# Designs tried in a protein design chat: miniprotein binders against q9fmw8. Part 13

Target 1, 279 residues: q9fmw8
Amino acid sequence: AEGLSPVAGGIVALGKFDALHIGHRELAIQAARIGTPYLLSFVGLAEVLGWKPRAPIVAKCDRKRVLSSWASYCGNIAPVEFEIEFASVRHLNPQQFVEKLSRELRVCGVVAGENYRFGYRASGDASELVRLCKDFGISAYIINSVMDKNQVSVNTEEEDSKSKERGQVSSTRVRHALAAGDVRYVTELLGRPHRVISRTRTQDLTSKRGRISLQTSSLLNLPPGNGVYKACSLIVGDKHPISCKVIVDTSNLYIETEEERFHNSDESQEFQLLGIEFG

## First folded at step 11 (miniprotein)

Design M2
Fold by ESMFold2-Fast, scan of step 11:
Structure M2 (fold): chain B 279 residues (1-279), chain A 82 residues (1-82)
Amino acid sequence: as target 1 above (279 residues)
Amino acid sequence: SPELRDLVQEYMKLAREIHKLAQETGDQLLRQAADLVQRAIDILRQAYELDGEGDWELLDLVFEAMELLRKARDLIDQALKS
C-alpha cells in the first residue's frame, strides 16, 4: 500500500522557487507560523516545453543548505522542498489542483503570493485559490509581495502592472543583477551571498601561478557576469572558508588566494564539490 | 510532432521566407501571416526565458503562441489559393 503523503498535515508554500530569494523565504516564514512548512516545487517544465533547461540560480545539491539557513526564521524548523513532476499536473484545472492538494497530498493549508496563478491555462488566481481551499476544507493565506529595497520610494504601482514593473523581489531581478555583476544587489535580493557550486577534480584545486582555473562547464549553477570580484570566499567540504578574489570570463572562472592548498595535494582525478560565495 | 524548441527554429525560418515572399509580391495576407508567426516566436522565447513564480503562466504563453500560429496558417492557406 502507498504510505501517507510526504507533506500530509503540512502547510505548503506555492511558487516556482528558482532563486530561493527573500520573497520565497517570506512564504516559508508565513507557512511556519501556521504549521509545518514545505515548499511545493514543480520539476520537468523544460521537458514539457521541449526546451533545454537554463542554469539554475541555486544548484540542486545546495538547495537544502539554503532552506536549512531559514530555520531560525521558521520556528527552528527548516522548510522541506517537495517536488512534483509538472507533466503530472499540467492538465489539471484549478479545482482539480486544489483537490489534489487536499485529498491526495492531504495538506492542511497553502500559502501563496498575491500574484499566484495556477491550473490549466493559468485560469486560477489567488482569490480563486482561497475560495477553492475553503471548499475543500483547507486554509489558504495570500501573502503580499516582498518589495525590492533598491526601488525609488515613489508608490503609484498599478494593480494591473506586471511584477517587474511593481518593484517586487523576483528571480528575474536576481538573474539581471547576476548578469550585471552586481553581487551586493544579488545578496540583498537573496538574503544571503550567492554561492556557485563547481564539480571539479581534486588535482584542479592546486594553485598554479597564484590561480585556480575552473571551466564554466564545471559550474552547477549560474555565475555572476564577467568581471573581477574581490570579496569572495572559497568553501571546500566542511573546512573554514578561505578569502579569495574571483575573475569571471566567458569560458573560465579564476580563483586567487594566499592559501597554498584547498583540499589535498594528492593530484587525484576524483571529483568533489567546491563552493564559491560572492561578497 | 516535433519538440517545441525544434518547432520554434522551423517557424523562425518560415517567418523569414514568408516575409521575403510578401515583400517581393506585395501580398498582404503573407505579410500578416509572417507578422503573426514572428509574434508567436517572440512569445515562445519569452516563455522560455520567463523566470517568474508561475509554471502555469509558461504554459499559458505557449498556448497563446499556438493560437497565433494557427491563425497564421489560415492566412497562408488563403494566400496560396489566390
Scores: ipSAE 0.259, ipTM 0.550, lowest interface PAE 2.8, mean pLDDT 82

Design M3
Fold by ESMFold2-Fast, scan of step 11:
Parts: sequence; structure tokens; C-alpha cells
Structure M3 (fold): chain B 279 residues (1-279), chain A 82 residues (1-82)
Amino acid sequence: as target 1 above (279 residues)
Amino acid sequence: SPELRDLVQEYMELAEELRKLAKETGDELLKQAAEKISEAIDLLTRAYEIDGEGDWELLDLVFEAMQLLDEAKRLIEQAVKT
């Protein structure tokens, strides 16, 4: 309606939402039990300047597909991601941020993890979020950390070791599993197979007896570590997934299909997107 | 775009070159630029190590680092123009 905030009357999940792992999915599930679910995400200066701190786990263009897959867990309603420019909120203290959510965005409630921090210099915690939400007349729901089924691991970093010892699902745990080439464990943490997206010039996309060579620079998100992955799928447009083997090395990614020749779905387009699912 | 760790390395090298040039020329603007780049590197290194589920701390560090880099750029431009 006219004059409505895009998230007005909704329940917004608050978090970093890097990996869209099962912990993030749990926030969306809890939001959906209360009202219309949204993920509130920030666009930072790095994104405005065309620079990113790290390769994303989920390609920006692929996030909507992942959120749509959560509809079956969310009362048949796909969560919608709502973006706010971080520069516009960075200096807000905790009270001012909750006031923005309640009065400008007109949300009915928030869902956040027990470790959520917010406001200028992350000065607010989950307990403060609950108190401020009550003061502004909106509901707040704090969700305990989702526990990883596999709670045994070797320590690699202090924060990572703490998370692994406690068995919490995290984006760091996903990144370490990807680096180790453990795509089965990645699938457990994400609740879905990891999909890498490549943006390739049509003229550069040549098959040689069922083999496609891609430069790692064409990948829009983080691939798994160097190795051979036998149980993969190649997704081209809306066509049926093609069974394939993927070889990842330092500079290239090779896709070997059982079909000796694949049809280029969009030969008239200068660029096309390829999806590669691991396991 | 280069990875954050590669950018940190490039800025470290730039800061060292600016410090050397400032010492040779006595240019205080170049010295100030090197100091701001060094502070930005510290913030970006801390940002790279963060693994929280809240985005405020990570983005706040990146925001501060980018402001420092922009200030350093202005100081270098003024030093060249002088």
C-alpha cells in the first residue's frame, strides 16, 4: 500500500546472513511462526565501493533461490531479504536503531540469535534488544544457537575452536569445511548442496569432448578446496541438471559431463550463468 | 577485485614507501598519509578475523578503514600539488 514500509507489519530476522546456513534458516522459521518473515541485511561501504572483504559463500544473484527453498519450512511463505545501507544506520545507538525498526519501518517484531550485537560499535546485545523492543511496542524473540550434529573437530582458530567445541553452526565452520573439500559436511551445515555460480562469456564457453574449463576469477562465490568432486550437477538456465565431475585447482575449475556435448541455452547472450552443485 | 588479505599486503607496502619518501623529503603530509593507511590496515585486519553473526562490528571497522584511506588519498593529492 501507499506509504507502507516494504517490511511493514512483518517479522524481521536480524543477523549477518553470510552463509544462509541452518542457523539462519531457524531464524526465518521462527519469524514465519509469528508473521511474515523477512531477513534484514546491510549493504556496507565495501559493497558500495565494489569491493568485498571475502568471497561470499552464497552468490548475490543466488540468494533469492535459497530463500525460496525455505518456503516449505516457513508455512509455504518464502522469506524476503530487505537491504538497508549500513552508512545510513551505522551511527545509531541501540535505542535509535530499534526506534527506526518500530517507527520508520513499522515492523511488528524481531527475531535474533542469542549472540546478536547491534548499534554503534556493536554496543547493544540480545537482552538490550528485547528490552528496547518492549519499550517501542514490538515483539522480540531470541533464538538459541543451532547445534551442529558433529561436535568433534580440530582447532584451527580461537573463535572457530570455541564455536566447534560448543557445536554451533556458523559461517566460519562452513568456510573451513569448504576449504577442506568436505562437501558432505557443507551440505549438512547449509541444509542444501553448495552451489557455485560462474559468470562466463558465451564466446569463452567452449566444450572439448564434454569438458568445460572455467577460470576461478569467473566464480561469483566461494568454491570448495582443490580436489576432485565426482557427485556434482551442472545447472544451465531452467534445464534439467546434468550429472558431472568437477576438478578444482588453484586457477581453474574443470567440469566433465557424461554428455559429450552440451547445448548452449543462450547463444545470443554475451554472458551466461552456470550453476555447479557439489554433492 | 583482490581479496582482503591481498589488499592489506598492498597497502602495507604503500605505507612503507610513503614513510620512506616522507623521511627523504621531510613532507609532513606524506607522513600523515602513511599513518592513516597503517591505521586502516589494522582495522581491515581485525575485520578479516571477525566471525560474528551480527554485521555491525564488521561493517563498522570496514567503514572506518575506508574513511582513513580516503583521508590518506586527499593528503597525498595535496602533497603532490604542493
Scores: ipSAE 0.260, ipTM 0.598, lowest interface PAE 2.8, mean pLDDT 81

Design M4
Fold by ESMFold2-Fast, scan of step 11:
Structure M4 (fold): chain B 279 residues (1-279), chain A 81 residues (1-81)
Amino acid sequence: as target 1 above (279 residues)
Amino acid sequence: SPELRDLIQEYMELAEELRKLAKETGDELLKQAAEKISEAIDLLTRAYEIDGGDWELLDLVFEAMQLLDEAKRLIEQAVKT
């Protein structure tokens, strides 16, 4: 694990990066103004906590596509995500974490939001990050939170109290909007249409009366709540997106389209990935 | 695996039972145990709602787990006597 760091000489954005929403995008934009942008993401938190992990907002296999779409905002350079196992860093105090960034990972600078907390017991804040970065000879840039332009609903019980009070864009707001089936609000928060990825056996891809049925268990990320979604697109392999209507219920997701080209997919493969964009 | 929401509900029920028993018996250890569990519930609720980083979420949960362990010791002490 020592040697050439994958993020050496780069500018790393610090955050949780669950939803890859417009707030996360702003961190990457600011990093790109300074140097080569990277997202530093922690993985394995649910395992550390011993909890059942939540369905991700962005499918793991789809994250690179989302980051590539940010290139136009980042001087035509797509940010690269660098993952660290959280178990390996969770006990580091703020000074030790910044030392790791500077001396082991050899980054040139960091970008973080004004509310960023880090290190053992979350004892480091944004001002401490700036101070420690100066001590270790790397640049630090703290950016203001991206504000949600929508009025806060009276039904926002799932948002953290600080984000709720400030009206900030957050992954919790994205999860709430998805659960409510408000895909237009989700699109505003993400800066892109929400895409659900299904990993389905080729033999199970059968159309009945122009409808394809997918089991909810085949979905690799969080679908919107139960309902009918009329303005959707189906993405199959490298083919052009196909306009469709999507119906979500408790056990299944149904795709209705007038095109039945899915049956012409390469049937030599056991599994196919389907993308479904909402709005 | 336990889901955080289910754990919060289970601990809320436990705290209420301990509060009732403490009131009926005058047992100060059971009262203290219920108070520790209530503090843990507040931390777990914050953890459930938080959009903060991984460090902040972990800190809240581990502080709650320590309070729950302290409550367990108090209950064990009450039973021993």
Scores: ipSAE 0.392, ipTM 0.660, lowest interface PAE 2.1, mean pLDDT 84

Design M5
Fold by ESMFold2-Fast, scan of step 11:
Structure M5 (fold): chain B 279 residues (1-279), chain A 81 residues (1-81)
Amino acid sequence: as target 1 above (279 residues)
Amino acid sequence: SPELRDLLQEYMELAEELRKLAKETGDELLKQAAEKISEAIDLLTRAYEIDGGDWELLDLVFEAMQLLDEAKRLIEQAVKT
């Protein structure tokens, strides 16, 4: 073995961590109660498939901000994300995977959801994870699924049984809610307002007739579906958030505000990151 | 995803063509390639139905891609011999 593991002595939450929703946050909270929290995630799936990557729910550059916002839930310790190439561990059976966590990565403990599966052909389950962790001298904590509490309104003329339906919080539900334009539901699933990041030239931030126009190609993550969103905030650097209305159509996103604090007289060709929060 | 359905259709057509060619020529490598593609299709179909994006989904998809790579090598070997 060579060198110190980047997660050595830590508690690693196991999962995909695509949306960073409240289910992912609960894993981090539990890890933080035990020690230094890390999110251990696998990458490389899109490359293996040869598929064009879909727009992420959380912009890559914005993930650290989201994890930092979890510090208040995690004993004032922001979780750190650690990524492993899936190809490098895919061949490991359950015993070999836990051995790698314990001996190679020198992890002190793991946190996983009750439905977690791992190892070659997903042959290991949560019970097997606990047993193997005990065998290798590391702690294991299995956490109950975080349930989606959103219920169909009784006033929708739907059956009572349907309004009582529950499902596990998931990235699939987040994507569906975004596509439907239901930013309130997205906020419930994420535990935070959805933030879209645009990479825009400073010179292009001048409002023309009270409107900023952005092409969807400038967005670094998935916007909500086509529609008008009235309760939005524009974030530029460390400046105070600016109330705005956002209009999303097929190829463009329009930001409307009466304030001119984001107007820049600078004709700079430099790019900057612009944040748009929905709800 | 719609892209996955299109990909599954392409692989199903390829497996059928390879099966037909193997039957006509008696080529064991082409037969083995068709079998591995069929296994990959089964795994990708299960992955499509799960739609979970969890470890199981990732493992099923990766195993399917590995089987497709093995099939490619068998086809290349059949052409050379």
Scores: ipSAE 0.017, ipTM 0.354, lowest interface PAE 7.1, mean pLDDT 79

Design a1
Fold by ESMFold2-Fast, scan of step 11:
Structure a1 (fold): chain B 279 residues (1-279), chain A 81 residues (1-81)
Amino acid sequence: as target 1 above (279 residues)
Amino acid sequence: SPELRDLVQEYMELAEELRKLAKETGDELLKQAAEKISEAIDLLTRAYEIDGGDWELFDLVFEAMQLLDEAKRLIEQAVKT
């Protein structure tokens, strides 16, 4: 039905919010300085593309927790994620997309990264976003990319420029760091420990010998690469985190802890969600 | 292992096999199919490596899928002869 938009009067951050890394967080911080911050996220791309999606970096069910943790950076206001079906916008040209933001969604302004592209065939860039926003009477703020502090560069002017462009925090860097098993580096890129969520049958969870075995197919998001991770935490519901060691294999993930009662088998649900944080 | 990267590898192997068959048989349809697959591989590689937004990802993958569909039709036509 027609009515007040859920993001009406708000400031909407535009971006591909896959990892919710510190670059995405910076967009939310800038939005919060101007007004009520929202992230505009597209959903349903897999259906539109007809392609099997890669495992997400952040589990869908865990995204609100991450955004809530950003409140302390955003003037004590947690950004809210507003989802749009990509199928409903995929054919809009840049002008039509900005028109939708201003007239249908009634946003007060937008925040986007300097490399932002939008509209059919990605034909709009950040400068066109600013121009179109002005045409439709909303504010636009373009934010510089957040740089990865672990980047190495040389002192030539050409190499300095390429180093900056290649030195940005990105979902690609997060995926490469995860694959390499470098969870410390992942934590720096995300601004938080990486949390993997498993959806597992209660009957398959056992406290035998302080070890639990999970199939990789039970994981809702991307685990780090095969290896041994000694500084991990097991999260079960609202309980205190349990220190654990995690072994990631091709087919399974093994959680080892000194605590024998480390899962919620007493609560009689067929399935349980477990969180595993890699330190 | 990223599924997109794995599929790119499979398509690269398919394109080489089709080029080999095209040279051995002189089949123009197989040659065209291999070229379409090579174009699609380039687009998928860009989609995998580039940290583009949703609009950029959609454009690259959608164009690649169209090229792969065209290649499939060319292969099916070649087999019919």
Scores: ipSAE 0.495, ipTM 0.718, lowest interface PAE 1.4, mean pLDDT 84

Design a2
Fold by ESMFold2-Fast, scan of step 11:
Structure a2 (fold): chain B 279 residues (1-279), chain A 81 residues (1-81)
Amino acid sequence: as target 1 above (279 residues)
Amino acid sequence: SPELRDLVQEYMELAEELRKLAKETGDELLKQAAEKISEAIDLLTRAYEIDGGDWELMDLVFEAMQLLDEAKRLIEQAVKT
């Protein structure tokens, strides 16, 4: 009773939510049909594994903009993201995890994909999630995977007898498409253009010989693979997007604009965020 | 610490080299090591490709690590012969 959880009374979608792709969006849509939609995701898994964290597909600071764009699909309500440190739940068995959702977080229901696994050693599956939710008096809805519409034309290569792909939209497909520089395919998987965010000093945001140079260390999320991208947009604050060409190499990202003059008269040393949309 | 994809690529190259060496030498320990590394690669590949699978990723990675430890012991035994 002391204090309400941030997701109390809500419907939480369960998933990794790295890419915020159309499969993740479908979970949020289904949650919104039932009640107030939330995304419940885990953070800190790389630290638990002792690995360096991977560059996220969506920059942390840009996630709210993406979720706000889903409002039109979700009854004009933007889903809200709720994060849990994985280290705090990794030892919970399936029953204990659902008990946490129902009694500690006080959610009214959950939405998960048909392939969702949870609890210590991934011992719980979607059917167990439904059963346990019923036991704890909360609703559960299992959603079929969103299928990648391009699979019929692409998935004809002979691979190992054990297929590692189910033909579904996934964060892994987004990462592979990004690495390949296939930003049109990325856009189809995400339902939006891929936006890379750079944290850059205002004084450094001027065209030098028609080119803006950014270090890859300034990028807050995963850029597409090395190459030349001719159909890009530079987004600065709430100004109109500026058409540009982007060149990605191993250490730098170069922005070339066709605008006669891109000029920032702000000489401050304060940082600002730049958005670069691909395609 | 490399990314999962980089780890998978590294171990694929190692397994291929061990298979080649096992074929050239007839060493059964190197052959067994390559087989265990290949199994670990399958698990790591599944871990890399799971969406919403933080719990499942943990289980697959730990199983793969056990196989890699076994492969390392086999390689060490082969080198001592």
Scores: ipSAE 0.280, ipTM 0.576, lowest interface PAE 2.3, mean pLDDT 83

Design a3
Fold by ESMFold2-Fast, scan of step 11:
Structure a3 (fold): chain B 279 residues (1-279), chain A 81 residues (1-81)
Amino acid sequence: as target 1 above (279 residues)
Amino acid sequence: SPELRDLVQEYMELAEELRKLAKETGDELLKQAAEKISEAIDLLTRAYEIDGGDWELIDLVFEAMQLLDEAKRLIEQAVKT
């Protein structure tokens, strides 16, 4: 027999897993109720699009931590993210894509949102996914959209709200809430505090005049909009989070803490990953 | 991304200038070029804000690119006449 597929016998959630918001979490929860949960994520879109992608909501290096935090919702099993090169599937029609899932990857079933589209030119919808999965002998479960419980934001968007699709939790809503500096609303949409990761020189982690300065270019994911954030936490390695105030401007992020001396335990390394949680 | 957002803004300005020039000159090719650029802008704006699947994003962008290429050909044809 040829080698085992990494997701063989599993249940794969299908979606664009940018924010890892509570809607994505619901797909993983439903997958976990049926079998071993996996998220099927596409990579290499920049190469296909011929441009640089938007700043991610979740830093690539931080995704596994987020998924591990979902274990308590998923029967104590953290979902595993399976990455596939988009270039390898972009020309597959809906039938060919489902055939790949069932025959090549050998999954036992799929979970997708009611608005899921797939296959070349996005020609397949959720109903076609169910039909094709039945044709290939795997299970399909279509999950209703997780609705945004923040009624104020829905009512504020009078021109674009009041449709079921526009009322759902989405990465677009997360991006808009971040831009507005509404970190409480971001936390509701994500089901967790937003964490920004910076790749910083170890020598720059020492507090100077009670402040650490980071360039926005050092950030690996999307920060909240310009403003002052008083209820933040600074995370370095496995150390206890340090309470801090964060100031975000167009070019820099400033961390202010009562910590007189701040040293990373891995000072031998040139660069360190620094986590900043908002709210 | 910031780059995509800036590109959309530049195309919006170009489409408006072409529309004004077409109205002043009666040039049908420039009018058609402006219309195709406006349609491409709608697709790129949707792509910028889309929370849909990766297949939907790719489809919107490629459709926009085809419209921009067609607009470029129309502008080149208008200049030659």
Scores: ipSAE 0.362, ipTM 0.661, lowest interface PAE 2.3, mean pLDDT 84

Design a4
Fold by ESMFold2-Fast, scan of step 11:
Structure a4 (fold): chain B 279 residues (1-279), chain A 81 residues (1-81)
Amino acid sequence: as target 1 above (279 residues)
Amino acid sequence: SPELRDLVQEYMELAEELRKLAKETGDELLKQAAEKISEAIDLLTRAYEIDGGDWELYDLVFEAMQLLDEAKRLIEQAVKT
């Protein structure tokens, strides 16, 4: 039938896919064991809430690359992210949301974490999700939280007890690790090095005395905290990564490399995307 | 539209000021307003820190907004007395 949805027949992972950390990856892995994996992500939540959003952990333009890297864990099938405007679902109760998944989107099943909440007023929990999926004839798989194996990497303080009380990998832990400049811990939580994307002028990609200066306002996602990062890589287009040192301060990010000029196929364009990978 | 972080800071300062004023004047409406703002701050702080779903985030912020609207009405009543 020609009225198929983009996720028809698929298995959709449900969650707040902010960081795309190893916990999110585990949802995709479980989905891939059952069928074609999709991540169901909500967009426009900040607009619905009437406030300015925080800098994302993963740049919008970089999310597909991250998901493509998960293919090796997912039977050589890269999960696809399916976006829904939150404004279109925010008033749906749990039953109406599952009905939308089953009848409108025509998914075959869902995967969610044990702490998953959904529907208007967050009134549905994981048990309710299983029950409603059964009512609508689709499969539901609830998975246990992925535990943070690097508890000893972060000093345990009473003030941090809330973020550490369950030992789970979370976007909150990723944000705290980034703020602390602990890029090794960030890499463990993400299962990949953290990549910051800058939208920069082509003329600014030419290093001056082995240094490129970027304003932090040009960054499309969250950089690590102020500090010096010695084991970084600079990515320009499809070129081989260039080893570099990165210095982050309040207003600027400085990239130091032995390359005096960066050559790429899009040099005629006014702006380019520059990737900075930490550790 | 301010950032959630900036909103929490602004309301935290407002709640403390209202709490102090309520103690000095004995105004029950200002005391109630401060209490509702403090509860809203707790909800916004939870919303800022949770790794929950989007509905959970929305619910916390929505509840906080309702408490802030109630506090605003109480403050308006207090200044008319």
Scores: ipSAE 0.475, ipTM 0.718, lowest interface PAE 1.7, mean pLDDT 85

Design a5
Fold by ESMFold2-Fast, scan of step 11:
Structure a5 (fold): chain B 279 residues (1-279), chain A 81 residues (1-81)
Amino acid sequence: as target 1 above (279 residues)
Amino acid sequence: SPELRDLVQEYMELAEELRKLAKETGDELLKQAAEKISEAIDLLTRAYEIDGGDWELWDLVFEAMQLLDEAKRLIEQAVKT
């Protein structure tokens, strides 16, 4: 049908999509095998509160770059993120939510993980999703959780994590690894180096003997825990990364590089987005 | 971008100041505002700690937002005498 839905005819992956880790990537891969892949993400808090429940793992402005990097896994099609105001759907029961996907958004199918919950008070599960999709004439594919190759067993039982994240790749594992400063483990979980984005005024980028000081308040996403990181890369307005050492403390992030002239002079923007990759 | 921890701390301090003012003035609106902020803080703390999906996480956050908005209206009413 010639509706006005931006995801019409597409395959929508359903999930939390906070970290864009390899588990989320697997949902996109499966969607791409069936049709045009989309990630359905919920929004609404940034407009009202100016924040999310915690610092995002991936900066909002950096999400499209991450999804573009998945194209090689998805038949050369980069997944597109489709955002829905959570306030507009949060009171829908499972049947009403699937009806919205099928009749209003006109999707051809959905992909979700085995632990997916949806609808008012998370009353629907993966089995109900499959049944309801069949009722509305759209395809549904439930995939198994992606397992953490490092095989670090969770020796502590967490009420929210329990069997859902036992040995599985998860946002909780990413956050714990970041807090511990284990950026190699973070890279394994994400399938890419963790990139922190800083938005700062060009005039505030003072370099003294190859050292740049950034306030943590300028960071758009979650940095790793306090410590010294020797194998990092700085991205400043071009595609060629600059090797650097990064020191993270409670109030500042310091970037030490051998390059003294790493940004354009006089033609610099008022603000610069700096990418810091931890490797 | 402020983190939830910083915002929770700010709201905890606000709730405590509102409780103090309510005790000094006998203002029931300020007392009710403090109670709603405290309830919102509990929900936001749960949202921060929960490893659930979007529906579980966002439901808690939206409930907290409604409580905070209601608290703001109560404070505004108290100011009108």
Scores: ipSAE 0.240, ipTM 0.518, lowest interface PAE 2.7, mean pLDDT 81

Design b1
Fold by ESMFold2-Fast, scan of step 11:
Structure b1 (fold): chain B 279 residues (1-279), chain A 81 residues (1-81)
Amino acid sequence: as target 1 above (279 residues)
Amino acid sequence: SPELRDLVQEYMELAEELRKLAKETGDELLKQAAEKISEAIDLLTRAYEIDGGDWELLDLVEEAMQLLDEAKRLIEQAVKT
């Protein structure tokens, strides 16, 4: 079926886009220097594998806010995320995937990192992407990986050939920093404070011993590991952010305000989104 | 996902049992099966750790599943001997 492509004439950044970290931001910045920036994201890999999806680093409902914050880096243009079901492309070889970008999606160019792999059996690399883009008449721009400023040679592990380079900003580093409770390091990797979103019924906000309890099952994205976090902000609707302390355990988040205790007397069964920023 | 980590743990336990049985029986096919499972564990561990791009993750998992299928055939052959 013929239709107008949502990304026609645009410059599409290719990547995982899980964390929306500063490496992903750099792809969007480079795309914006060339034309209208888009992120091309794959969805549905867990369904292909028959697995339960893992908790995302950025809540689905919060991704547009993050991308909008990048506008100041991207010539005042917020990048737009375009999603493709992975099941629809998983069998395409590298040539077929680039043909889809050029002929079906009608993009003007692509931006990818130096470690980008694509196509059936991950058989395409960045140099193959450049070659195929030239064959199909679209521009390709390969950018160097954004390096983690906190990288010191503590890891003497060396893996070569097909491995991704160590010292690079990555979603894996973000997940490890979150698990370790190192929210300052997370903020450096993301270029913004980590924000956890909870979807909670107003009536389920309970105060026990002066704390608000949220079940971890109400969280839409990955919280930091178990611990005490003193420099947090609670975001509720249109209200100013509220300074708070957050305690994370295996089953709950406990929120304690430092300036005053949060009191919610609304017994509504309506759901609301709460944002919790760490650091 | 946590399911991938749990799967890796299950196969690690299976590989250890097969190595033990191979040593007790001298069965070379069980030893080879354990080696294939260990290779699959390495690939699944890389898949878990790298949280890789969709094609790369799928390729690692499919290669691991092929190794596990090969190990299953070796175990079946060992039982028949």
Scores: ipSAE 0.411, ipTM 0.681, lowest interface PAE 1.9, mean pLDDT 83

